# Ledger of designs, part 6: VH-VL binders against Gonadal protein gdl (gdl)

Target 1, 194 residues: Gonadal protein gdl (gdl), of Drosophila melanogaster (Fruit fly) (p22468)
Amino acid sequence: MADIPATSEGSANTSEAVVEYQQPTPEFLQRKIYFLVDQLRTYHSELPENLQTRISYDLLTELANCVLNDGIFVIVKALMELQHETERHLIKIRMQAENEYEIEVAEWRSKIKDPEELRHILGLMKIKHTKKLHESDTKIIEILDQKVNDQQSTLQKAGVPGFYVTENPKEIKIQMFLLDFILRLSRLKYEPGK
Below, E stands for the ipSAE of ESMFold2; O stands for the ipSAE of OpenDDE; V2 stands for 0.75 times the mean of E and O plus 0.25 times the DockQ between their complexes.

## First folded at step 2 (VH-VL)

Design f5 (framework fv_firastotug; at its last look DockQ between E and O 0.41; V2 from the best seeds 0.00; counts 0 for: pae O 5.2 > 2)
Fold by ESMFold2, look of step 3:
Structure f5 (fold): chain C 194 residues (1-194), chain A 124 residues (1-124), chain B 108 residues (1-108)
Amino acid sequence: as target 1 above (194 residues)
Amino acid sequence: EVQLVESGGGLVQPGGSLRLSCAASGYSISSGYYWSWIRQAPGKGLEWLARIDWDDDKYYSTSLKSRLTISRDNSKNTLYLQLNSLRAEDTAVYYCAKDQYEFLTGYYRSFDYWGQGTLVTVSS
Amino acid sequence: DIQLTQSPSSLSASVGDRVTITCRASQSVSSSYLAWYQQKPGKAPKLLIYDASNRATGIPSRFSGSGSGTDFTLTISSLQPEDFATYYCQQYSSWPLTFGQGTKVEIK
């Protein structure tokens, strides 16, 4: 977290009512950048060596500058909330299908007395249910892939260094670590003197 | 939903070799991010062994890397662990596991899917 | 490598007791990237807690986690008969991934 110098907004209704707005000082911003870079270098050092060589210190400095004003944290948190909502929705759809299957099984068990006929019916229901789940899972993957594309595009348009639309697995892997770094920074408190 | 089934364990002589398999269903190993092998000696704790990801990067436990090879066959949706030069201390249950998944983030997360394990016993 | 040491190594408790297990790291686990697992005999481990304090899906609210830096805690607020198991912590902030040695919880 960062301490922000006091700011004020006011109206000049009279010649005596001017409220002074104070921007963060250059030295405050420089201290904040050093703090952010120090954190990013720690996260970088925790990676396997082959990933460390693919993420330059210059890129870390660019990330620190990018998140300096906290606006990027708002965007990243919103993207993660949307991703979590999408994942919960997809999980609920799958759970609903499983629950409906369980209810149908219980209903047939209570109505069919012949064990051989019951076994046959339940066997057919199991095959149908398994196929339905497989088709649903395929669609879920397609939805999630589109969400990754949308996230890349949003971050690129917001000017976050290292983000662009790509299908290259090695490039996506780097972007995943960069986003993790940003999320970890968003959870920190910055207090002067640290 | 996701199911991981290990196989290929059994009784092996010291100095021998085994190939363990992990068959995945309900999830494609080419779409997963990190897949690991983890072992547990009888009555002991968990030990991470190796990892492979979708871009074919491979990582190994420092102490065991000379004796392990991780690989996959995407067409069979199956992961493999080759164990060589087996010793008595390699007796363990071997698990395959998948990292917890977050789109665009979440690498190096906890393991959210595990197989049931396969026992390897090394004895004379 | 970050070494994780759990305390106690084992304990016995009665149904309804509050149980506390600690995990101490040899160096800071940045961003609280620490998980807790439950393992019952003959079964694979099951994820309980991730990021030190977040419950995994389907985990009862009696399980909770806390801590940061080098000191982390798993708490079971009211022990149930099905909670007899061994519990492990695991860090994933720094390569390579490492596990604690485990804590065996026995029901009296």
Scores: ipSAE 0.615, ipTM 0.818, lowest interface PAE 1.7, mean pLDDT 83
Fold by OpenDDE, look of step 3:
Structure f5 (fold): chain C 194 residues (1-194), chain A 124 residues (1-124), chain B 108 residues (1-108)
Amino acid sequence: as target 1 above (194 residues)
Amino acid sequence: EVQLVESGGGLVQPGGSLRLSCAASGYSISSGYYWSWIRQAPGKGLEWLARIDWDDDKYYSTSLKSRLTISRDNSKNTLYLQLNSLRAEDTAVYYCAKDQYEFLTGYYRSFDYWGQGTLVTVSS
Amino acid sequence: DIQLTQSPSSLSASVGDRVTITCRASQSVSSSYLAWYQQKPGKAPKLLIYDASNRATGIPSRFSGSGSGTDFTLTISSLQPEDFATYYCQQYSSWPLTFGQGTKVEIK
């Protein structure tokens, strides 16, 4: 009866290094804000003078503070992706309409042998197609306008400064630049000490 | 389909001025958001010159800003470029282009439609 | 101004070859605001790629763009006879807008 020695399984204490997500220090955040404001000022300086006057440094500072929350970048990215998908979809629909027209024209050319009759049919087809495209374009504009409003509302609710629901083209223009600034900032890597 | 046709090119003397036109069809200049001029010297690369947006805000190259004026006439659906104090180095094909519109941003995206260009030769 | 330097300035390739062109920026190009154009002799440039990696409408799948920050690449996976041209990168991250010097792709 050979006593098989119980091999003590050494409990490898996998000390899960709790990477203490050290909350960024106030000093770190302050430096990051200064960095972001400096970047925003650079972007601001690239604008025409008339737009520079419409976007205050206070607004830029508020924007810098706002984007300290990475959630804002996530929201903006999601909105951008949604917008791009919408645009791609709309373009495809329009292209499909154009392709259908070309196919139809080709079919008529194959079927109709009388040149006068063919000319007449093709003329009617062109009129119909033009009307369809116009209607399509109108619908596209409406969809895009709604998308703008939705984006404005989302960003406003998220507390992004300068965003509110408006149809004023001048105000929308400012918001577009602000959104571009946020997107640019989202691509920056802040490195402390550089 | 957007079509752009440049005109106004030709032989110009040094110290003179050029005024180029770009007639747009299939798209309204007023609704196109962004329109630009780009030039290319013979055998050289591309150089952006100026842009105008839907709100008539204008952007210029740093080096040529003092000599360039971009404008548009919505009634004629035409884009214009004026360049003053011409030099031999201004000899180039001048292109008008439509900028791609990014819905979310007010900034330039890229040039999706180009004219065939108009040649300007600055020579005595 | 952001300077864009393309490499190489010219290359010779055969039909079917994989071609890679690089574009280096003197400063970081924000949000990958970089485009690629193709230009044939006596013609206007044609947009190929925008936002560093998005193909423009009607551009064949053999064209692809990649990169971020300061380094960008245009790749033609299998060169076709119609692809012999000059290629330009262009940044639209900062004013003024600037182009690379171009890369000429010639037939070997």
Scores: ipSAE 0.022, ipTM 0.602, lowest interface PAE 5.2, mean pLDDT 87
Fold by ESMFold2-Fast, scan of step 2:
Structure f5 (fold): chain C 194 residues (1-194), chain A 124 residues (1-124), chain B 108 residues (1-108)
Amino acid sequence: as target 1 above (194 residues)
Amino acid sequence: EVQLVESGGGLVQPGGSLRLSCAASGYSISSGYYWSWIRQAPGKGLEWLARIDWDDDKYYSTSLKSRLTISRDNSKNTLYLQLNSLRAEDTAVYYCAKDQYEFLTGYYRSFDYWGQGTLVTVSS
Amino acid sequence: DIQLTQSPSSLSASVGDRVTITCRASQSVSSSYLAWYQQKPGKAPKLLIYDASNRATGIPSRFSGSGSGTDFTLTISSLQPEDFATYYCQQYSSWPLTFGQGTKVEIK
């Protein structure tokens, strides 16, 4: 293409002085990283000894550096909202099975007057209900497994240290504690004396 | 919905052993994150004893660690607590309890469900 | 270990009263990871409040929690007959888990 200079064009019409005033300085970011590392070391010290051994100080330093990017807090908070939605969904699955059972029990109680015949029928319904609860529990486990995989993948793609797809319960537990640390940091306001 | 039923209590003489069971219903212990045993001496406060996590990590109170064993059987949906070398001071109601349901976060460590408790009396 | 001290150890109150119970920690309870439980005679404890201020599912609005650091409060805004019980605080911020000694709320 040609090297002809572009004609003067004023595309940037709005710039608030407050934006330039509020831009973080290198010194501010350096002080903030030390604050974050100190907070993470405090959280680490609160863990049982075996968990302290599994979470290295190097990992905490990498995590502190990662969360200097406010976007990480946005992602983690969004995942927390998904937790609430998933919990409500799981509760509804369980409640539906219980409600259907109670409706059936009430219907049989209204129709059968013979106590012995009613007892036999209710016994069969209890067996049926137990099977339905087992099916509900299986569905809940499948949803949980998928959510764990989604969370691990999302955080890995975001570059959060310590997160990767795994089915190992001990590794998932470490990731849960790292997620807790990030959430705790997201609730703190860094206010240097000024 | 979640029900925890403790059993195995009763009268035991000093120096003996105790094995408590906690049968869970309405919730699978294999999907629960933290399960604990907590006791309460007559007229006294609550004392945490032991915890078993869903990854099978086990934790014990420092003063009782040498005398306690916590375990579970996922196929029976049951938790166990073994306490050895019983003393009169071990007389208490023993409860099993689970943490709040927060499946991926793991930071709600308060006990949202408790069993009814089982009384253990250590007397000679 | 973080030691939790409740004040008062007991109190007498009437239906309709505002009741306040405090829980003081020997060290800061990080992230306000503190819970409150209600225990009636012969019954297991029942979770009321977690994370210092969040009500557990099904808990009436008259129960509220507040505080951070080392000083926490449970308030019952208008005491009901079913609220006569012993109340316990518990921290889960630092290993090992610890409970307060309890506060008995008895009928005046």
Scores: ipSAE 0.684, ipTM 0.840, lowest interface PAE 1.0, mean pLDDT 84
ESMFold2 (binder alone), look of step 3: mean pLDDT 87; pTM 0.896

Design f6 (framework fv_firastotug; at its last look DockQ between E and O 0.43; V2 from the best seeds 0.00; counts 0 for: pae O 7.2 > 2)
Fold by ESMFold2, look of step 3:
Structure f6 (fold): chain C 194 residues (1-194), chain A 121 residues (1-121), chain B 108 residues (1-108)
Amino acid sequence: as target 1 above (194 residues)
Amino acid sequence: EVQLVESGGGLVQPGGSLRLSCAASGYSISSGYYWSWIRQAPGKGLEWLARIDWDDDKYYSTSLKSRLTISRDNSKNTLYLQLNSLRAEDTAVYYCARDLGYSYGYLFDYWGQGTLVTVSS
Amino acid sequence: DIQLTQSPSSLSASVGDRVTITCRASQSVSSSYLAWYQQKPGKAPKLLIYDASNRATGIPSRFSGSGSGTDFTLTISSLQPEDFATYYCQQYSSWPLTFGQGTKVEIK
């Protein structure tokens, strides 16, 4: 993590030590970066081979250095919480559409006595429902694409390596894994010498 | 509505291999979502095994990665799971399922009825 | 990995009883990404509850879910004969996804 003043250890070789504040040494920061890179390489190895090839070791090193800034974790966590809330809302909408269909089916079963007429009506309703569900899925995809675009723009402006606005599905997938890497790093506690 | 039908189970000797099939209908497996294999030993709980997405990226359970291969045939709209070096502990009902992995999460909304694999004589 | 532990592992109840099943996670399940599945003997699992508290399509209102963080609950307000099944919780907030060990509900 970029800055943890409560656990910081002061004194650098090139400067006089100051007793009135704590500042991490260059050696502490270098050890922390190596720890973070080692974690990122583990996460990287879990990806499919074709994605591993598209995420360079240099990018992982840039990410490790970037997240020494404590503010980056705050930004990423807030963006992912917003994405999760959006996904929850969209899944609920999808499930409500199924419920509406079942209610309408029940209404027709209570109203129509002729089995062949009922079968015909239910067949038409299944076609209508399938089309409505497809339209709902299309809308869901559009909303999620806009949220991803907003995330990319925010992270790009914050200077996070590997993030830029794109509509390419494979590039989006890579960026989603980079976000997951950063989130995993945010949950670690760096223990010097451990 | 998505329908999934598994097949290819049966009795297999330890050390052998087997290929399971999952025929999908109502949605093209190459068009979206993720597609997973999950197993359940008799009387036991559920264990996720592997997933494949619409563009053929493949993900495996860490403990089983060396023995599993997931694949698909788009012309048949069918997923496959290859199980190698079978052991008695691999005896289970194997399910395929569609997962809604929008970001990092998995939620299985459609399941097949399963196919039994028995490893032993 | 987030480990999920369900309680009780089994129970017997009469038709009409209120049944409560708990699912405890070894670490916080973010955004309440917790689902409940019902599995009847010889059948595949069926999604009951998603996002901790939302009923899936066609699920009767007697099923409800609640909870957040590490503690989640599935409640059946008035047990019916068709509710004899095993119930599983599953988290989808963190890789790898994990299932609870199951709770068997028997009607007596």
Scores: ipSAE 0.260, ipTM 0.631, lowest interface PAE 4.9, mean pLDDT 81
Fold by OpenDDE, look of step 3:
Structure f6 (fold): chain C 194 residues (1-194), chain A 121 residues (1-121), chain B 108 residues (1-108)
Amino acid sequence: as target 1 above (194 residues)
Amino acid sequence: EVQLVESGGGLVQPGGSLRLSCAASGYSISSGYYWSWIRQAPGKGLEWLARIDWDDDKYYSTSLKSRLTISRDNSKNTLYLQLNSLRAEDTAVYYCARDLGYSYGYLFDYWGQGTLVTVSS
Amino acid sequence: DIQLTQSPSSLSASVGDRVTITCRASQSVSSSYLAWYQQKPGKAPKLLIYDASNRATGIPSRFSGSGSGTDFTLTISSLQPEDFATYYCQQYSSWPLTFGQGTKVEIK
């Protein structure tokens, strides 16, 4: 009866290194803000001069502070995706309309032998097409304007500096650049040691 | 139909300046859209240079901003590009193009045939 | 800046061949804001594909685009004689606008 010694299974205490998510120190946050502001200044310098004058350093600083919250990037990205999806759809519709017109014109050219009759038909087609394009363009503008308004409202509610509901084209243009800035910042990796 | 015709290309010495023109027809450049200059070095890809919108806002490539000036004359329906301090690397075919802007994507739907600029001593 | 790298830089193909060109971005191209252009010698570029997968007006069905994020592809399902050209990708998701270096499709 040979006593088989019980091999003590050494409980490998896998000390799960609880990576203590050390809350960023105030100094770390300050350095990050400085980095973000510096990037924003760079982006700002790429703008037309007339637009540069409309975007203050204070606004850039506020924006840098705002984007310390990663939630802002998520919101902006989601809004941009929605906008782009809408834009793509609208462009597609317009381009399809144009393609259909070209196909129809080609068909008429193949079917109609009398030049005068063909000219007449093509003239009617052109008128119809022009009208359709104008209607399409109007709808596109309306849809896009609504999307802009929705974005403005959402970002304003989120507390993003520089965003408010407006129909002023110049102000909208500024906001578009601010969105671009936020998106550009979202792609940056801040490394405190570099 | 929109037509664009570039002019002003030729042989230029290093350190000199080029001034290119793009005459537009079929559409008024002041009525809408954006207008851009794009260049292509021999056997190379395309490089966007500058853009101007209907509000006369001007956008430039970061690398060339200090040397580039885009402008237009609405009365002549003509787009211009000036590039200063020319280098051999600026040798390219220069195109003007209409771009559709932010709302439609920055797509170039109409192009000129281009004008060749050769920078050589 | 978003850099676009096309592969291959050149290829030789025969009429009827399936041709595939890739475009890789250095960073994600938002909303698939990628276009493809065709350029023939001595001519201006012509828009083929927009938004990664949509054919421009008058573009034959043999041209198709696909991809998202950083990887995009232009496919010609059956190469025609008129398709021998240089193809360029372009991103328009961020400033500055940038193009690929081009892919030359030559006759074998």
Scores: ipSAE 0.017, ipTM 0.487, lowest interface PAE 7.2, mean pLDDT 86
Fold by ESMFold2-Fast, scan of step 2:
Structure f6 (fold): chain C 194 residues (1-194), chain A 121 residues (1-121), chain B 108 residues (1-108)
Amino acid sequence: as target 1 above (194 residues)
Amino acid sequence: EVQLVESGGGLVQPGGSLRLSCAASGYSISSGYYWSWIRQAPGKGLEWLARIDWDDDKYYSTSLKSRLTISRDNSKNTLYLQLNSLRAEDTAVYYCARDLGYSYGYLFDYWGQGTLVTVSS
Amino acid sequence: DIQLTQSPSSLSASVGDRVTITCRASQSVSSSYLAWYQQKPGKAPKLLIYDASNRATGIPSRFSGSGSGTDFTLTISSLQPEDFATYYCQQYSSWPLTFGQGTKVEIK
């Protein structure tokens, strides 16, 4: 390359090495917010129309801004893992009750030879089993309601938009979709301008 | 036990409309859970179509949303799927299924026997 | 969306054989919310395994599931004549739900 002629003011040049490490710029963060809002609008469009009208685009923008803090993904992931583990445990209890019923039915079929007596016994077993399933379902709902309340409180304290303690089923449903939106965002990689 | 029985299938001309029914017994559809329609074209895999939950919120496959309507009648304990603007590609066995729905995903623990819909001129 | 790919697409096995079917997810399946269904010719699918490893009601002990994250397996320890079927995996950890393309188990 050709040299640039020296000027009397060229002494202002410094040989100091400027080391620049990759750090988020304000422009990078704004583009990331636009990307996140686009993703959230796609997710929003997949909801029932009734729920779409209850989730404003302003809320989606606030949510996108909130999740720029990666700590929010950590909190949401931890809460959802706890909820999923609780749900799994409760479903297992229900499945065990179903299995126990089938074992009882098989045992009675092997022991009772009279068709009329067997029919009577199986009828009683069905009534008993139906009552047990109803009681199990009620307990499952109660435990899940408590977990939902704990999640709402934690997310509200963390300042996540759209979260607050409520017992209204429709509002809980909306909050659950917002949690799923956050989880879906956590699985995406933002790669601008490629 | 929960039993689901689909009906309303048959031969339909392209461009027509069809209403499928799913009669539930052994459980009240308004008591809880989610309820879905799933189809399977001959020799192909499973495709989820629509979901309705216990409080009447309706969810649809993005590609089919404009042509599908899911509904229910609590007094008849029956679910419905309306399909409009039928195409040859809609030829499939249509299943009704209970969607366990304790999380933000779908798990199908009871299925109906299916009803065949053939779209042909 | 989480895409599920099953391998193999089809296999032939003899009665008494151990059969292994794999389901691979394009992204991590949270809390092992993955299910396996069995579909016999002309019949509706039947839930076999939920939460990756739990057998559904009435499912024989020869069926087992395992795995977490992106890699899941369905094993039939001793294939029976009634096990001739197509098997599907499904994830329910993230909306929208997705199914694998299916694995056909042929007896021969």
Scores: ipSAE 0.280, ipTM 0.657, lowest interface PAE 4.4, mean pLDDT 82
ESMFold2 (binder alone), look of step 3: mean pLDDT 87; pTM 0.869

Design f7 (framework fv_firastotug)
Fold by ESMFold2-Fast, scan of step 2:
Structure f7 (fold): chain C 194 residues (1-194), chain A 125 residues (1-125), chain B 108 residues (1-108)
Amino acid sequence: as target 1 above (194 residues)
Amino acid sequence: EVQLVESGGGLVQPGGSLRLSCAASGYSISSGYYWSWIRQAPGKGLEWLARIYHSGSTYYSTSLKSRLTISRDNSKNTLYLQLNSLRAEDTAVYYCARDSYEELWEYLTGYFDYWGQGTLVTVSS
Amino acid sequence: DIQLTQSPSSLSASVGDRVTITCRASQSVSSSYLAWYQQKPGKAPKLLIYGASSRATGIPSRFSGSGSGTDFTLTISSLQPEDFATYYCQQYGSSPYTFGQGTKVEIK
């Protein structure tokens, strides 16, 4: 049962980190929560009426309390960067497919002399191109759906109110607005004395 | 409340360039919402031109994308639209509008809940 | 691109009339991704309906939307004097966003 006593090897100079951040006062945290809730209520007032009923003021208060942890802003910003990268990647894939199609069309235009034969070939190529785009889109949508699930899971594990895995478009839309609220709050500086 | 005010319209010569501004108030354009430009020729219907995502990603109508640039200045909370090689057919009232927040491509919402008053552009010599 | 065709292009109606405007898409549109706008001369369009059937804030109950797939309708159950305007449908199920050509509702 008894473990052998380990020799303590404490780090020297641990007390030299004296520039450590001071603990926020209860008064500071209370004022900051009031500020955050006020901002969130302003954002809420900008929502369509049907969404205002789906997002309660209790939820906004819970969200304000949650984002007192600066780590939440780091997580949200990282998720937004991944989402923007995915969006740019989708555009790149579409652009590459269009460029390849244009090159192939130009090649056929230079090679085929008979106008009737050319029209027939270009028609077949358009069908092929459209099919390729649809297949690509389907795969990209699957990737995007997985990223949404990953975002929902990550935020739920971080304890962010209102986030959970769901395929319901209305629920996803609500979460997107909550995500926007968090992102907007992350861009604000809280300056007491106003 | 979101308010959008367009400016930069007026008389422009064919072959020239146009740069329109849309000053937003009551909301930061660097938020998650998309922002669009829409135009309407005199006596005609509405035509969507371009939109910009808060990340800087841009989307254009296929017929105009070679002549059109949408951009933003987050520090001024202002959106811009530049249109080159102007033609008589570009004569229209140009509107700036907010389209709803949805960052997921599959669930994009593009209905316009807030519109500016519009700015008239006339392309004529 | 998805093309939207409205019918009729224009109609004449009297106060109290039931007015129906249809919007037909060249390709299937999710029922939640179609909007309707009202525009009066010299003014910007005003959102009436989004998601095919959801009424925008402040819009009177006489306005209603319905439909799915390729066929959508806007109904005004009892036309009022302030309802004489041009109405547009708009899809946002795919990029580029497209509008119908408009339906002008004129006094009879």
Scores: ipSAE 0.000, ipTM 0.426, lowest interface PAE 16.0, mean pLDDT 80

Design f8 (framework fv_firastotug)
Fold by ESMFold2-Fast, scan of step 2:
Structure f8 (fold): chain C 194 residues (1-194), chain A 118 residues (1-118), chain B 108 residues (1-108)
Amino acid sequence: as target 1 above (194 residues)
Amino acid sequence: EVQLVESGGGLVQPGGSLRLSCAASGYSISSGYYWSWIRQAPGKGLEWLARIYHSGSTYYSTSLKSRLTISRDNSKNTLYLQLNSLRAEDTAVYYCAREFYGSWFDYWGQGTLVTVSS
Amino acid sequence: DIQLTQSPSSLSASVGDRVTITCRASQSVSSSYLAWYQQKPGKAPKLLIYGASSRATGIPSRFSGSGSGTDFTLTISSLQPEDFATYYCQQYGSSPYTFGQGTKVEIK
């Protein structure tokens, strides 16, 4: 019994029954869509008033229909994982720049004996550090903007309603909320009769 | 944009002296940084000579400090290097450079050639 | 004084090649206080790398530096026509500042 691995089960008729998938009924899909729309309307009610007027219930219905395809959840989760890794990496780079600055400050304090000369040098270092952080922050923003554009393009090509390439901050904010809605839905399980 | 222009090079007899100038533009030499002189003999590597800070503090190459004087004129935004008791081995292109926080050189002049020969 | 020795003294390379230049110090260089410069014939040196691995402003990403202690490396990942020059390392971990003898990168 236990000498038979799961990959070579001898129960052919029972194996066939569990291997052959039944497509969801039209009634099951319709009830699931209603469940998803209800969840999305709850999320919508939590938005600021100015955003509620910009996200239509028609869009929410289209979104619910779209996420019936589990592949959408896979795409969204993969994009968010990559975005979080990128953000962590960029934060680490900025923190490293701050750490290097502190180390340089400590080294200058050990090298320069004249207090007036040291104060002036540290002042110059502060100016350099501020410029370096500004340049770094500008580049970080550019990288993040490019990642947002890539994300928008990917989701638009996948047919997710409400997603398209845009640099308009108001439109990006709406898309961020829609993305959050999709992520929240991906954590739910729909079981008829619950 | 910081620009440095060296002048004062030329032919000098052994045992003679000369004064090199480095006119800075685009940045005030009194606003900080160290300002250095570096030389390069024809076909050879670089040799650091001396630096000066805005406070007037000066630092010299150990082998040459008895023969060199670094100075500046803040009103003219100009650095100077006085060379004394010149020898044939002092023949080199002399560069003026901005030394960032006592570490590396981020801006260099075009250099001025000093030839020590009879 | 800390003596810096570069290897090789010269090399021949083609456009697109990966070029590696090594700088070895006679004594440990404190806090990776090492810089790299590029010098073309008749021109002043240009700063490429400082602090052993930090690229100077405006320097292309194909230039990178690494190392610590006594062993440092400058790498050009894909050599361009404008990269044929002499390269120098410089330590500023202790006075006096010293430079390597230079590595000449020549067209093959």
Scores: ipSAE 0.000, ipTM 0.409, lowest interface PAE 15.8, mean pLDDT 81

